# Designs tried in a protein design chat: miniprotein binders against Neuralized-like protein 4 (NEURL4). Part 3

Target 1, 164 residues: Neuralized-like protein 4 (NEURL4), of Homo sapiens (Human) (q96jn8r1131to1294)
Amino acid sequence: TLEFLENHGKNILLSNGNRTATRVASYNQGIVVINQPLVPQLLVQVRIDFLNRQWTSSLVLGVITCAPERLNFPASACALKRAAWLLRGRGVFHNGLKICEKFGPNLDTCPEGTILGLRLDSSGGLHLHVNGVDQGVAVPDVPQPCHALVDLYGQCEQVTIVNP

## First folded at step 6 (miniprotein)

Design a61F (from L5 with Y61F)
Fold by ESMFold2-Fast, scan of step 6:
Structure a61F (fold): chain B 164 residues (1-164), chain A 80 residues (1-80)
Amino acid sequence: as target 1 above (164 residues)
Amino acid sequence: SKYRVTIEVEGDPEALKRVALMIRWIAEKLGLKVEIEVKDGKLRITIEGLSEELAKELAEFLKLLAEDWGLKVEVKIEES
C-alpha cells in the first residue's frame, strides 16, 4: 500500500498508518514523499483535509529524481534547486525556474476535499489529476526513478493518501 | 544588449533525444527561439535574444537538466 516515508520535513506528523500527513507548526518544513517510486500508470492521490486561511499560498506537488530515504529536506520544496519538478499555484517549476506560467487549476485556491493526483504516462510524461480529471502533461519526460512529493506549505496543513 | 546561451551535451543517444525533446518543450513554453543540432556525436543547443539575467538562469537550468540524465555538458554564455 502507498504510505508517506518516515523521512519528512521537521514540522510533519504522520498518522493513520502513515497515510495522513499533518503540518503541526508554522507554514513550512512540510515536505512528505510517497514510499514507492512513481512508475508508469501508478496514480498517487492525496486529499486536502485542512486549510488554514491565515496563509495565502498553499501546497506544492511534484516529483523528485533523487533518493528520498536519507534526504535532508529544505524548508520548502521550492528551495530544492536540483532533482525536482514542482507544481505551485498555476506554475510548473524545475531548479527554481518557472517553465510554464499557466497549467491546470490554481493550487493556491483548491478547497478542502480536493483530490490531487500524480501519474506518469508510458512515455514518462508527468500528469496532474484534479478530482479524477486528467489535466494533461505538466512535464513531458521525467528521469527515472522518481518519487511523488507533496509540500504542505502555507494554507495546506493536512493531506491523506486516497485510493483511485 | 542581448545574450546567447550555447550548450553542448554528449552521452547516450537515447538520453540525448529525450533532452532535446524536453528543451524544445521548455523553449515553446517560455516563448524562446531555439536551434538544436546533432554534430560529431554531440547535441548542440543555441538560444538567442535573452536578457543577461535569463541567460544565466537558463544556462544553469540546462546544465542541471543534462546532468539529471547522466550526460556530459558544456555551457557558454556570450553577448550577441
Scores: ipSAE 0.005, ipTM 0.455, lowest interface PAE 9.7, mean pLDDT 83

Design a61W (from L5 with Y61W)
Fold by ESMFold2-Fast, scan of step 6:
Structure a61W (fold): chain B 164 residues (1-164), chain A 80 residues (1-80)
Amino acid sequence: as target 1 above (164 residues)
Amino acid sequence: SKYRVTIEVEGDPEALKRVALMIRWIAEKLGLKVEIEVKDGKLRITIEGLSEELAKELAEWLKLLAEDWGLKVEVKIEES
């Protein structure tokens, strides 16, 4: 079954059978990764459980194409300079470079209860789903294997893996 | 003055093809002009008309992108 890896950012506490991630301190050190590769057609979904509006930006979603089990995570996902395709605010980022300015909804404004999904299509294109609605291709032809990543940054202090 | 970034890539033929397609897609999204050529058995990608800051960012990004695909890459920044 899908769960978050035991290797995670230092401010993360896992609960609910490693299906809920809570950031217990500060605004950063909140990266979590799904335990199995994102294979074509697999829809990985997380629900935003709790937002603290003390902070200005919110969660980052995406994929990482290096082995995550022993990776030394930086303080935030946007500091990853290798093997990372990320959705932050309305931008799409690859290895720290902004490659698209407006894609999908603004992740900094998604309310509690929003369900965010990641899926690869048959051509390796990365899709974002918001409350079940496919937003289209955010990133073409992601190298495989890759793993879904969530950075509980800023406002987003808790997420839970949700089955379809 | 303006800058040019050149990347030369070697490796698996299918990976080279996918990297070329991805770079064209990203260049389109960023509004950049890109030239892609096969010359002397290497895939060569050239992006021109860049500021110094953007040229440095693109050069580093292209290197990391090629490495993510398992390809060997050389990146050069030149004032044009």
Scores: ipSAE 0.018, ipTM 0.452, lowest interface PAE 7.8, mean pLDDT 83

Design a62F (from L5 with L62F)
Fold by ESMFold2-Fast, scan of step 6:
Structure a62F (fold): chain B 164 residues (1-164), chain A 80 residues (1-80)
Amino acid sequence: as target 1 above (164 residues)
Amino acid sequence: SKYRVTIEVEGDPEALKRVALMIRWIAEKLGLKVEIEVKDGKLRITIEGLSEELAKELAEYFKLLAEDWGLKVEVKIEES
């Protein structure tokens, strides 16, 4: 059973058996992490439930390669300078550096109801899935173990874990 | 003025191979030319033609990347 960890950003409230995360204040402090590490071929999916269009940018999705259970989360996932591979807008970021300019669709424009997925392939490559469609390899080799992370930043105020 | 970043990494041979793969991939995505030399459990990476700002950013980035893999790393920035 996939759930969001109890360790999360301070503006997050978990509900629905820890399968729904809601950011209840501001635009940041919204990081959540899946309780189970990504193993090859496991597809972890979240649905965008609510967008507040007062803000301009939206959620960040990715993986961290450190133990998340007691991690002191920064205000934004993009402030993580170690052990984080992130997708924001159309960019791929690692340790604060933008390493790819255009990958997949623009995450800032995905509407409510969009299902976003993360999966590792057998070579350790990180894949993004959008509404069931594999966007390809965002990162060729992620250290393991790693954990799926969602930053409910800006517009994205609620997500729910969904089964494939 | 242009800058050169030299990164020397030591440690487990399998970790060195993975870091080399990641650095080549990142350099390709950033449009950078990189020289990688692997010898006797040591990896040397040289990147040329950088602005001062980019050289500092890449030096810190590659240091953290190597340390993330448990490797010993030395980074040097030089005007070229």
Scores: ipSAE 0.250, ipTM 0.601, lowest interface PAE 3.7, mean pLDDT 85

Design a64F (from L5 with L64F)
Fold by ESMFold2-Fast, scan of step 6:
Structure a64F (fold): chain B 164 residues (1-164), chain A 80 residues (1-80)
Amino acid sequence: as target 1 above (164 residues)
Amino acid sequence: SKYRVTIEVEGDPEALKRVALMIRWIAEKLGLKVEIEVKDGKLRITIEGLSEELAKELAEYLKFLAEDWGLKVEVKIEES
């Protein structure tokens, strides 16, 4: 059963059996992590439920390779300098370094109802899926074990884990 | 000013191979020229033509990348 971990950013409220995450304040402090490792071929999906147009940037998603249960989260995921591979806007970031300028659609412009997925292939490559469509390899080789992370930053105030 | 970053990595052969492939991929994405060689059981990687700021960012990045793979790492930044 996929759920968000109870260790999360301080502005997060979990509901719906820990399958819905809502950011209840400000624009940051909204990091959530999936409760089980992202093993090869497992597709983890979240749906964008609510966007607040007051802000300009939106959600970040990716993976971390450190133990998430006791992690002290920074205000935003892109402040993570270790063990983090992140997708923000159209960029791919690893440990704070932008390693790709244009990958997939711009995450800052995905509308409410968009379903975003993360999957590892058999070679450890990280894939982004958008509304069921594989965008290709964002990162060629992610260390194992890793965990899916969503940062409800800016516009994105609510996401829900979607069953396959 | 132009800078050079040199990293020497030591440890598990499988991890060394994975770090080398990751660094090649990043160099390609960033449009950087990279030289990789194996010498005395160590992996040595050199990246040249960097600004001071990018050299510092890459040095920190490469150190953490290697450490995340459980490797022993030494990184040097030099003006070139």
Scores: ipSAE 0.220, ipTM 0.600, lowest interface PAE 3.7, mean pLDDT 85

Design a64I (from L5 with L64I)
Fold by ESMFold2-Fast, scan of step 6:
Structure a64I (fold): chain B 164 residues (1-164), chain A 80 residues (1-80)
Amino acid sequence: as target 1 above (164 residues)
Amino acid sequence: SKYRVTIEVEGDPEALKRVALMIRWIAEKLGLKVEIEVKDGKLRITIEGLSEELAKELAEYLKILAEDWGLKVEVKIEES
């Protein structure tokens, strides 16, 4: 069963059997990680439950290739300088470097109810799914093991893990 | 001013292949010129046409990428 890990950003509260993450303060310190490694047959999905539009940017999602159980999370996922592949806005970032300028929809504009998915293909390519639609390969050949990460940044104050 | 970043890596052949593929993919996505050369059992990759800021960011990134694959790495920045 998929759950968010108890190791998370300090502004996160987990509920619903650790399947819902709520950011209870500010705009940052909202990183959560899925409890199981992302393996090629696994589709990990989260639904955007609540957007606070007083903030300007929104959630970031992607994968980390380090062990998450005791990781000291920075205030924002984009501050991770090692072992991090992230989707933010329309960009793809690795270790803080923007490696692709336009991929998929703008994550800063996805409304409440949007379901975002991460999946590895058989070649280790990382795919983004939006409301069930595969957006293509965001990152080729992600090292394994890797773990799905969601940063409840800015507007996005609540997400829930959903099954396919 | 234009800058050039050169990375020389050695180590596991599979890891070298993975790093080369990733760098080629990034260069394509960012519209960068890239040259890949095999010399004396080592992989040399050169990326040109960079601003000073991007060259510094890319050099740091490439060092970390190679280290994450367990490779011995040397990265250089040169004005061109």
Scores: ipSAE 0.257, ipTM 0.636, lowest interface PAE 3.4, mean pLDDT 86

Design a64M (from L5 with L64M)
Fold by ESMFold2-Fast, scan of step 6:
Structure a64M (fold): chain B 164 residues (1-164), chain A 80 residues (1-80)
Amino acid sequence: as target 1 above (164 residues)
Amino acid sequence: SKYRVTIEVEGDPEALKRVALMIRWIAEKLGLKVEIEVKDGKLRITIEGLSEELAKELAEYLKMLAEDWGLKVEVKIEES
């Protein structure tokens, strides 16, 4: 079964059998990673449980192509120097470079209860799903193996893994 | 002045094909004019009309992208 890895950002507390991640301090240090590689057609989904409107930006999600079990996470996912493909706001980022604008809905404005999903298609294309709706190809071909990552940044203080 | 980035990549043909696909996609999304030539296990990419800052940023990014696929890469930045 899918769960978050014990290796995570220092402000994270895992609960509910490692299926719920809560950021218990500040606005950053909130990176979590799914315990299994994202293989083609596996849909990994998280629900936004709690938003703190004190902050202006919100969660980031995407994939990393390096082994996450002993990785020293930076304060935010966008500071990852290698092997990171990220969705932030409406942008698509690779290793800090913005490679696409205006993809999908604005992640900074998704309300509590939104279910966000990541899936690889059979060609290795990374898809974002929002409340069950496929937003299309965010990245056409992600190197494998890769792992789904969520950064509970800013407004987003809690997410829970949900099954399809 | 304007700058040109030329990058030559070599290695596994399947990896070259995937990197070429990714670079075409990025160029399309960023509105960049790019020329890609594939011949005999080598990929040559030329991007023109760049500022100095953007040329340096793209050169470093493309080098890292190719290396992530296990390819050998050489990059050149020139005033054009």
Scores: ipSAE 0.226, ipTM 0.583, lowest interface PAE 3.9, mean pLDDT 84

Design a64W (from L5 with L64W)
Fold by ESMFold2-Fast, scan of step 6:
Structure a64W (fold): chain B 164 residues (1-164), chain A 80 residues (1-80)
Amino acid sequence: as target 1 above (164 residues)
Amino acid sequence: SKYRVTIEVEGDPEALKRVALMIRWIAEKLGLKVEIEVKDGKLRITIEGLSEELAKELAEYLKWLAEDWGLKVEVKIEES
């Protein structure tokens, strides 16, 4: 069963059997990681439960290729300079470098109820799914093992893991 | 002025192929021209026409990309 790891950003509270993550303070310190490696064919999905419009940007999601149980998480996922492939706004970022300007929908504007998914294809390509629709290959080849990460940044204060 | 970044990577052949594919994909997305040469189990990548700032950012990025794949890497930045 998929759960969020108990190692997470300091502003996170886990509930609902570690399947719901809530950011209880500020706008940052909200990184959570899925408890199992993202292997080919596994679709990991989260639903946006609550948005606080006080903030301007919203959640970031992607993968990390380092061991999450040993991490001291930075304030935001975008501060990860190593081993991180991230989707933020409309951009694709690797190790802090923006490698694609415009991919998929703008994550800063996804409403409550949106279901976001991450999946690796058989060639190691990272796909984003939005409300069940594959947006295509965001990153063509991700080192393995890798782990799905969600950063409850800015507007996004709660997400829940949902099954296909 | 324009800058050139040259990276030489060595290690596992399968990892070298994956790094080469990733660098070609990034070059395409950033609109950069890249030259890739494979010789004696080493991968040599040259990217030209860069600003000084972009050359430094790419050099650091490429070094970390190769290291994340467990490869040995050497990077040079030169005015061109």
Scores: ipSAE 0.242, ipTM 0.624, lowest interface PAE 4.0, mean pLDDT 86

Design a65F (from L5 with L65F)
Fold by ESMFold2-Fast, scan of step 6:
Structure a65F (fold): chain B 164 residues (1-164), chain A 80 residues (1-80)
Amino acid sequence: as target 1 above (164 residues)
Amino acid sequence: SKYRVTIEVEGDPEALKRVALMIRWIAEKLGLKVEIEVKDGKLRITIEGLSEELAKELAEYLKLFAEDWGLKVEVKIEES
């Protein structure tokens, strides 16, 4: 059963059997991680439940290749300089470096109800799915084991894990 | 001014292949010209035409990425 880990950013409250994450304060400290490693062909999906348009940027999705259970999370996922592959806005980032300018839709503009998914293909390529549509390979050859991460940053104040 | 970053990396052949693959991917996505030479367990990468800020950022990134794969790395930044 997919759930968010109990280890999370300090502004997160988990509910709905640890399947819903709510950021209850500010705009940051909102990192959550899925409890199972992202193995090839596993599709992990979250739905955007609530957006606060007081803020300008929105959620970040990606993977980390370090053990998340006891990790001391930074204020935002973009502060991770090691072991992090992230999708933010239209960009793809590895360890803080922008490695692709224009991939998929702009995550800062996805409305409430959007379902975002992460999946590894058989070659270790990381795919983003948006409302069931595979956007293609965002990152080739992600090291394993890796773990799906969502940063409820800025506008995005609530997400829920959704089964395919 | 334009800058050049040269990296020499040594270690496990499988790790060298992974680092080379990622650097090729990044160069393609950023529109950078990169020269990669691999022989005898050593990888030499040269990237030219960089701003000073991007050269420093890339040098730091490449050093840390190679070290994460357990490789020994030497990085040089020079004005070109």
Scores: ipSAE 0.217, ipTM 0.588, lowest interface PAE 3.7, mean pLDDT 85

Design a65I (from L5 with L65I)
Fold by ESMFold2-Fast, scan of step 6:
Structure a65I (fold): chain B 164 residues (1-164), chain A 80 residues (1-80)
Amino acid sequence: as target 1 above (164 residues)
Amino acid sequence: SKYRVTIEVEGDPEALKRVALMIRWIAEKLGLKVEIEVKDGKLRITIEGLSEELAKELAEYLKLIAEDWGLKVEVKIEES
């Protein structure tokens, strides 16, 4: 069963059997990681449960290739300068460098109820799914093992793992 | 002045092919001209026409990509 790891950003509270993550303070310190490696054929999905419109930017999704159980998380996923492939706004970022300007929908504008998914294809390509629709290959070949990461940044204060 | 970045990576041939594919894809997205050679368990990547600042940032970035795949890497920045 898919769960969020107990190692997470300091502003996170886990509930619902570690399947719901809530950011209880500020706008940052909201990184969570899925407990199973993202292997081909595994679709990891989270639903946006609550948006606080006080903030302008929203959640970040991606993968990390380092061991998450011992990681000291930075305030924001964008501060990860090693082993991180991230989707933020409309951009694709690797280790802090923007490598694609426009990929998929703008994550800063997804409403409550949106279901966002990450999946590896048979060639190791990382895909984003939005409400069940495959947006295509964001990154062509991700090193294994890798782990799905969600940063409850800015507007996004709660997500729940769905349809694991 | 213009700068050249040369990166030499050594390791598993399959990992080298994946790193080469990734770097070629990134170069395409950044609008950069890149020369990539994979031969005898070694990968050589050369990118020219860079400003000094971009050369330094790109050298560090490409090194991190290779290290993410567990490969040994050497980087050289030269004025060209």
Scores: ipSAE 0.012, ipTM 0.412, lowest interface PAE 8.5, mean pLDDT 83

Design a65M (from L5 with L65M)
Fold by ESMFold2-Fast, scan of step 6:
Structure a65M (fold): chain B 164 residues (1-164), chain A 80 residues (1-80)
Amino acid sequence: as target 1 above (164 residues)
Amino acid sequence: SKYRVTIEVEGDPEALKRVALMIRWIAEKLGLKVEIEVKDGKLRITIEGLSEELAKELAEYLKLMAEDWGLKVEVKIEES
């Protein structure tokens, strides 16, 4: 079954059989990674459970192509300079460079209850799903193996893995 | 003034092909002019019309990206 890895950001507490991640302090140090590689057609989904509107920016999600089990996580996913493809706000970022200005909905404005999904297509293209709706190809060819990453940054203080 | 970034990469042929396609896609998304050529078994990529700040950011980005693919890289920034 899909779970969050026990290796995670300093401010994360895992519960619900490692299927719920809560950021218990501050606005950062909230990176979690799914325990299985994101193989083609696997849809990994998380639900936004709690937003703290004290902060302006919200969660980041995407993939990393390095081994996550022993990774020393930076304070935020946007600090990753290698092996990282991220969706933040309305942008698509690769290794810290914004490569697309507007893709999908603004992640900083998704309400509690929103279900966000990541999936690779048969060509290695990374797709974002929002409440079951495929937003299209964010990145055309992601190196494999890769792993789904969620950064509980800013407003987003809790997410739970949900089945399709 | 305008700047040019040139990156030369060598290594696995499949990785070279995938890096070339990814760089062309990124250049398209950023509205940048890019030239890609193969010479002496190496891939050369040139991006022109950049500000100094963007040239430095792209040079670092391209170097790290190609290294992530296991390729040997050389990157050069020139005023053009």
Scores: ipSAE 0.275, ipTM 0.628, lowest interface PAE 3.4, mean pLDDT 85

Design a65W (from L5 with L65W)
Fold by ESMFold2-Fast, scan of step 6:
Structure a65W (fold): chain B 164 residues (1-164), chain A 80 residues (1-80)
Amino acid sequence: as target 1 above (164 residues)
Amino acid sequence: SKYRVTIEVEGDPEALKRVALMIRWIAEKLGLKVEIEVKDGKLRITIEGLSEELAKELAEYLKLWAEDWGLKVEVKIEES
């Protein structure tokens, strides 16, 4: 069973058997990680449950290639300088560097109810799925093992893990 | 001003292929022209037409990433 790891950003509260993450304060300190590695063929999905339009940007999705169980999370996933491949807005970021300008839909504009998925293909390519639709390869050849990460940043205050 | 970044990486042939693949991916997505040469366990990558900011960011990124892979790397930034 997929769950969010108990090691998370300080503004996160886990509920629903660790399948729902809520950011209870501010706009940051909202990083959560899935409890098992993202292996090829595994589709990890989260649903956007609540958006607070007081903030301007929204959630970040991606993978990290370091062990997450005792990682000291920064205030924002984009502050990770090592072992991080992230999707923010329409950009693809690796270790803080924007390596792609326009990929998939703009994550800052996805409404409540949107289901976002991450999957590795057999060649190690990282795919984004949006409402069941594969957006293609965001990043080729991601190192393994890696772990799916969600940063409940800005507008996105709640997500829930959903099954395919 | 325009800048050139030259990266020389030494290590395992399979790791060098991963570096080359990722640099080509980044160059394609950012609309950059790259030249890649592989010979005798060494990889040379030249990227031109960069802003100063992007050249510095790319150089730092490649150093840190190559170190994570255990590769020996030399990076040079030149105004072109």
Scores: ipSAE 0.052, ipTM 0.468, lowest interface PAE 5.8, mean pLDDT 83

Design a68E (from L5 with D68E)
Fold by ESMFold2-Fast, scan of step 6:
Structure a68E (fold): chain B 164 residues (1-164), chain A 80 residues (1-80)
Amino acid sequence: as target 1 above (164 residues)
Amino acid sequence: SKYRVTIEVEGDPEALKRVALMIRWIAEKLGLKVEIEVKDGKLRITIEGLSEELAKELAEYLKLLAEEWGLKVEVKIEES
């Protein structure tokens, strides 16, 4: 059973058996991490439940390769300078550097109801899935073990884990 | 002016291959020229045609990337 870890950003409230994450204040401090490592072939999916259009930018998805259970999360996933591969807007970022300019759809424009998925292929390549459609390889080889991360930043105030 | 970043890495052969693959992929996605060679038992990677700001950012990034894979690393920035 996939759940969000109890260790999360300061503005997060978990509900629905730790399968729903809500950011209850401001625009940041909204990082959540899935409770199990992202192993090859496991598809982890979240649904965007609520967008607050008074904020700019939206959620960030990605993986971290450090142990998340006791990690002191920064205010934003983009502040992670080690062990982080992130999808933000249309960019792919690794440790603060933009390593790909345009990948997949713009995450800042995904509407409520969008289902976003992360999966490792057999070669360790990280894939983004959008509403069931594989967008291709965002990162060719991610060190393992790694953990799926969602940053409920800006517009995105609620997500729920959904089963494939 | 244009700048060149050269990184020499040494360590586990599997880790060297993974770092080389990642750097080649990044160079392709960013439209950068990259040369990879094995010399004196070390993997040498050269990226050129960079602005000074990008050269400094890449040098720091490449150092951290190599360290994440447990490799010994030396990085150099030169005006080209």
Scores: ipSAE 0.258, ipTM 0.648, lowest interface PAE 3.5, mean pLDDT 86

Design a68W (from L5 with D68W)
Fold by ESMFold2-Fast, scan of step 6:
Structure a68W (fold): chain B 164 residues (1-164), chain A 80 residues (1-80)
Amino acid sequence: as target 1 above (164 residues)
Amino acid sequence: SKYRVTIEVEGDPEALKRVALMIRWIAEKLGLKVEIEVKDGKLRITIEGLSEELAKELAEYLKLLAEWWGLKVEVKIEES
């Protein structure tokens, strides 16, 4: 089954059989990665459990193409240059460059209870799902193997993996 | 002033195809005008109408993309 990898950001505590990730300090050092590669048709979903609205920005979702098991995670996913394709706010980012201005809903404003999903289609296109609804292709041809990543940044202090 | 970025990419055909796909996608999503052509087994990509800062950022990004796929790359930035 899907779990968060035991290698994670310094402020993360895993619980519920490594299916719940909680950021226990500050606003950063909150990166978690799913334990299996994101292969075509696998839908990885997380539910936003707790938001602390004292912070201004919120969680980041995406994929990394480097091996996550021994990775020294930076303070935020934005520092994973060259290896990461990220969804932040309404933007799509790679190598620190914004490659799409407005994609899907604003991730900084998704409420508690929102279920966010990542899936590769048959052509390697990365899709975002929001509450079961496919938002379309965010990135057309993601290098493989790749791994689903969640950065519990800012407002987002807890997420839980949800099965379909 | 307006700037133009020209990139020539050479190497494995599958890698060239992936770079072309990604550049077309980025151009469409950022509202940029891009010309892509094939000549002598190389991809030539031209992006026009850029600010100086954006031209430099895109040139560096495109060079890194090509290197990521193991391709030989030449990049030129010029005022247009």
Scores: ipSAE 0.078, ipTM 0.515, lowest interface PAE 5.9, mean pLDDT 83

Design a69F (from L5 with W69F)
Fold by ESMFold2-Fast, scan of step 6:
Structure a69F (fold): chain B 164 residues (1-164), chain A 80 residues (1-80)
Amino acid sequence: as target 1 above (164 residues)
Amino acid sequence: SKYRVTIEVEGDPEALKRVALMIRWIAEKLGLKVEIEVKDGKLRITIEGLSEELAKELAEYLKLLAEDFGLKVEVKIEES
């Protein structure tokens, strides 16, 4: 079954059999990674459980192409300069460069209860799903193996893995 | 005040295809003019019409992208 890895940002507390991640301090140090590689057709989904409107921006979602089990995570996913393909706000970022300015809905405005999903298609294209709806190809060809990453940044203080 | 970035990349043919696809896609999303060609067994990519800041950012990004695929890369930035 899908779980968050025990290696995570220092402000994270895992619960519910490692299926719920809560950021218990500040606005950063909230990176979590799914325990299994994102293989083609696997849909990994998380639900936004709690938003703290004290903060400006919200979660970042994406993939990393390095082994996550013993990584020393930075304060935010956007500080990753290699091996990182990220969706933040309305942008698509690879290794710190914004490679698409408007993709899908604005992640900074998704309300509590939103279910966000990541899936690779048969060609290695990375898809974002929002409440079950495929938003299309965010990145055309992601190197494998890769792992789904969620950064509980800013407003987003809790997410839970949900089944498709 | 417009700049051109030219890169030449060499290495594994499958990695070259993947880098070319990625760069073509990025250029399309950023509204940039890009020319991709093969010359002397190397992939040559030219991107024009850039601000100085964007040219520097793209040059660094493209170099790291090619290196991440195990490719050898040469990068040049010129005012055009």
Scores: ipSAE 0.254, ipTM 0.605, lowest interface PAE 3.5, mean pLDDT 85

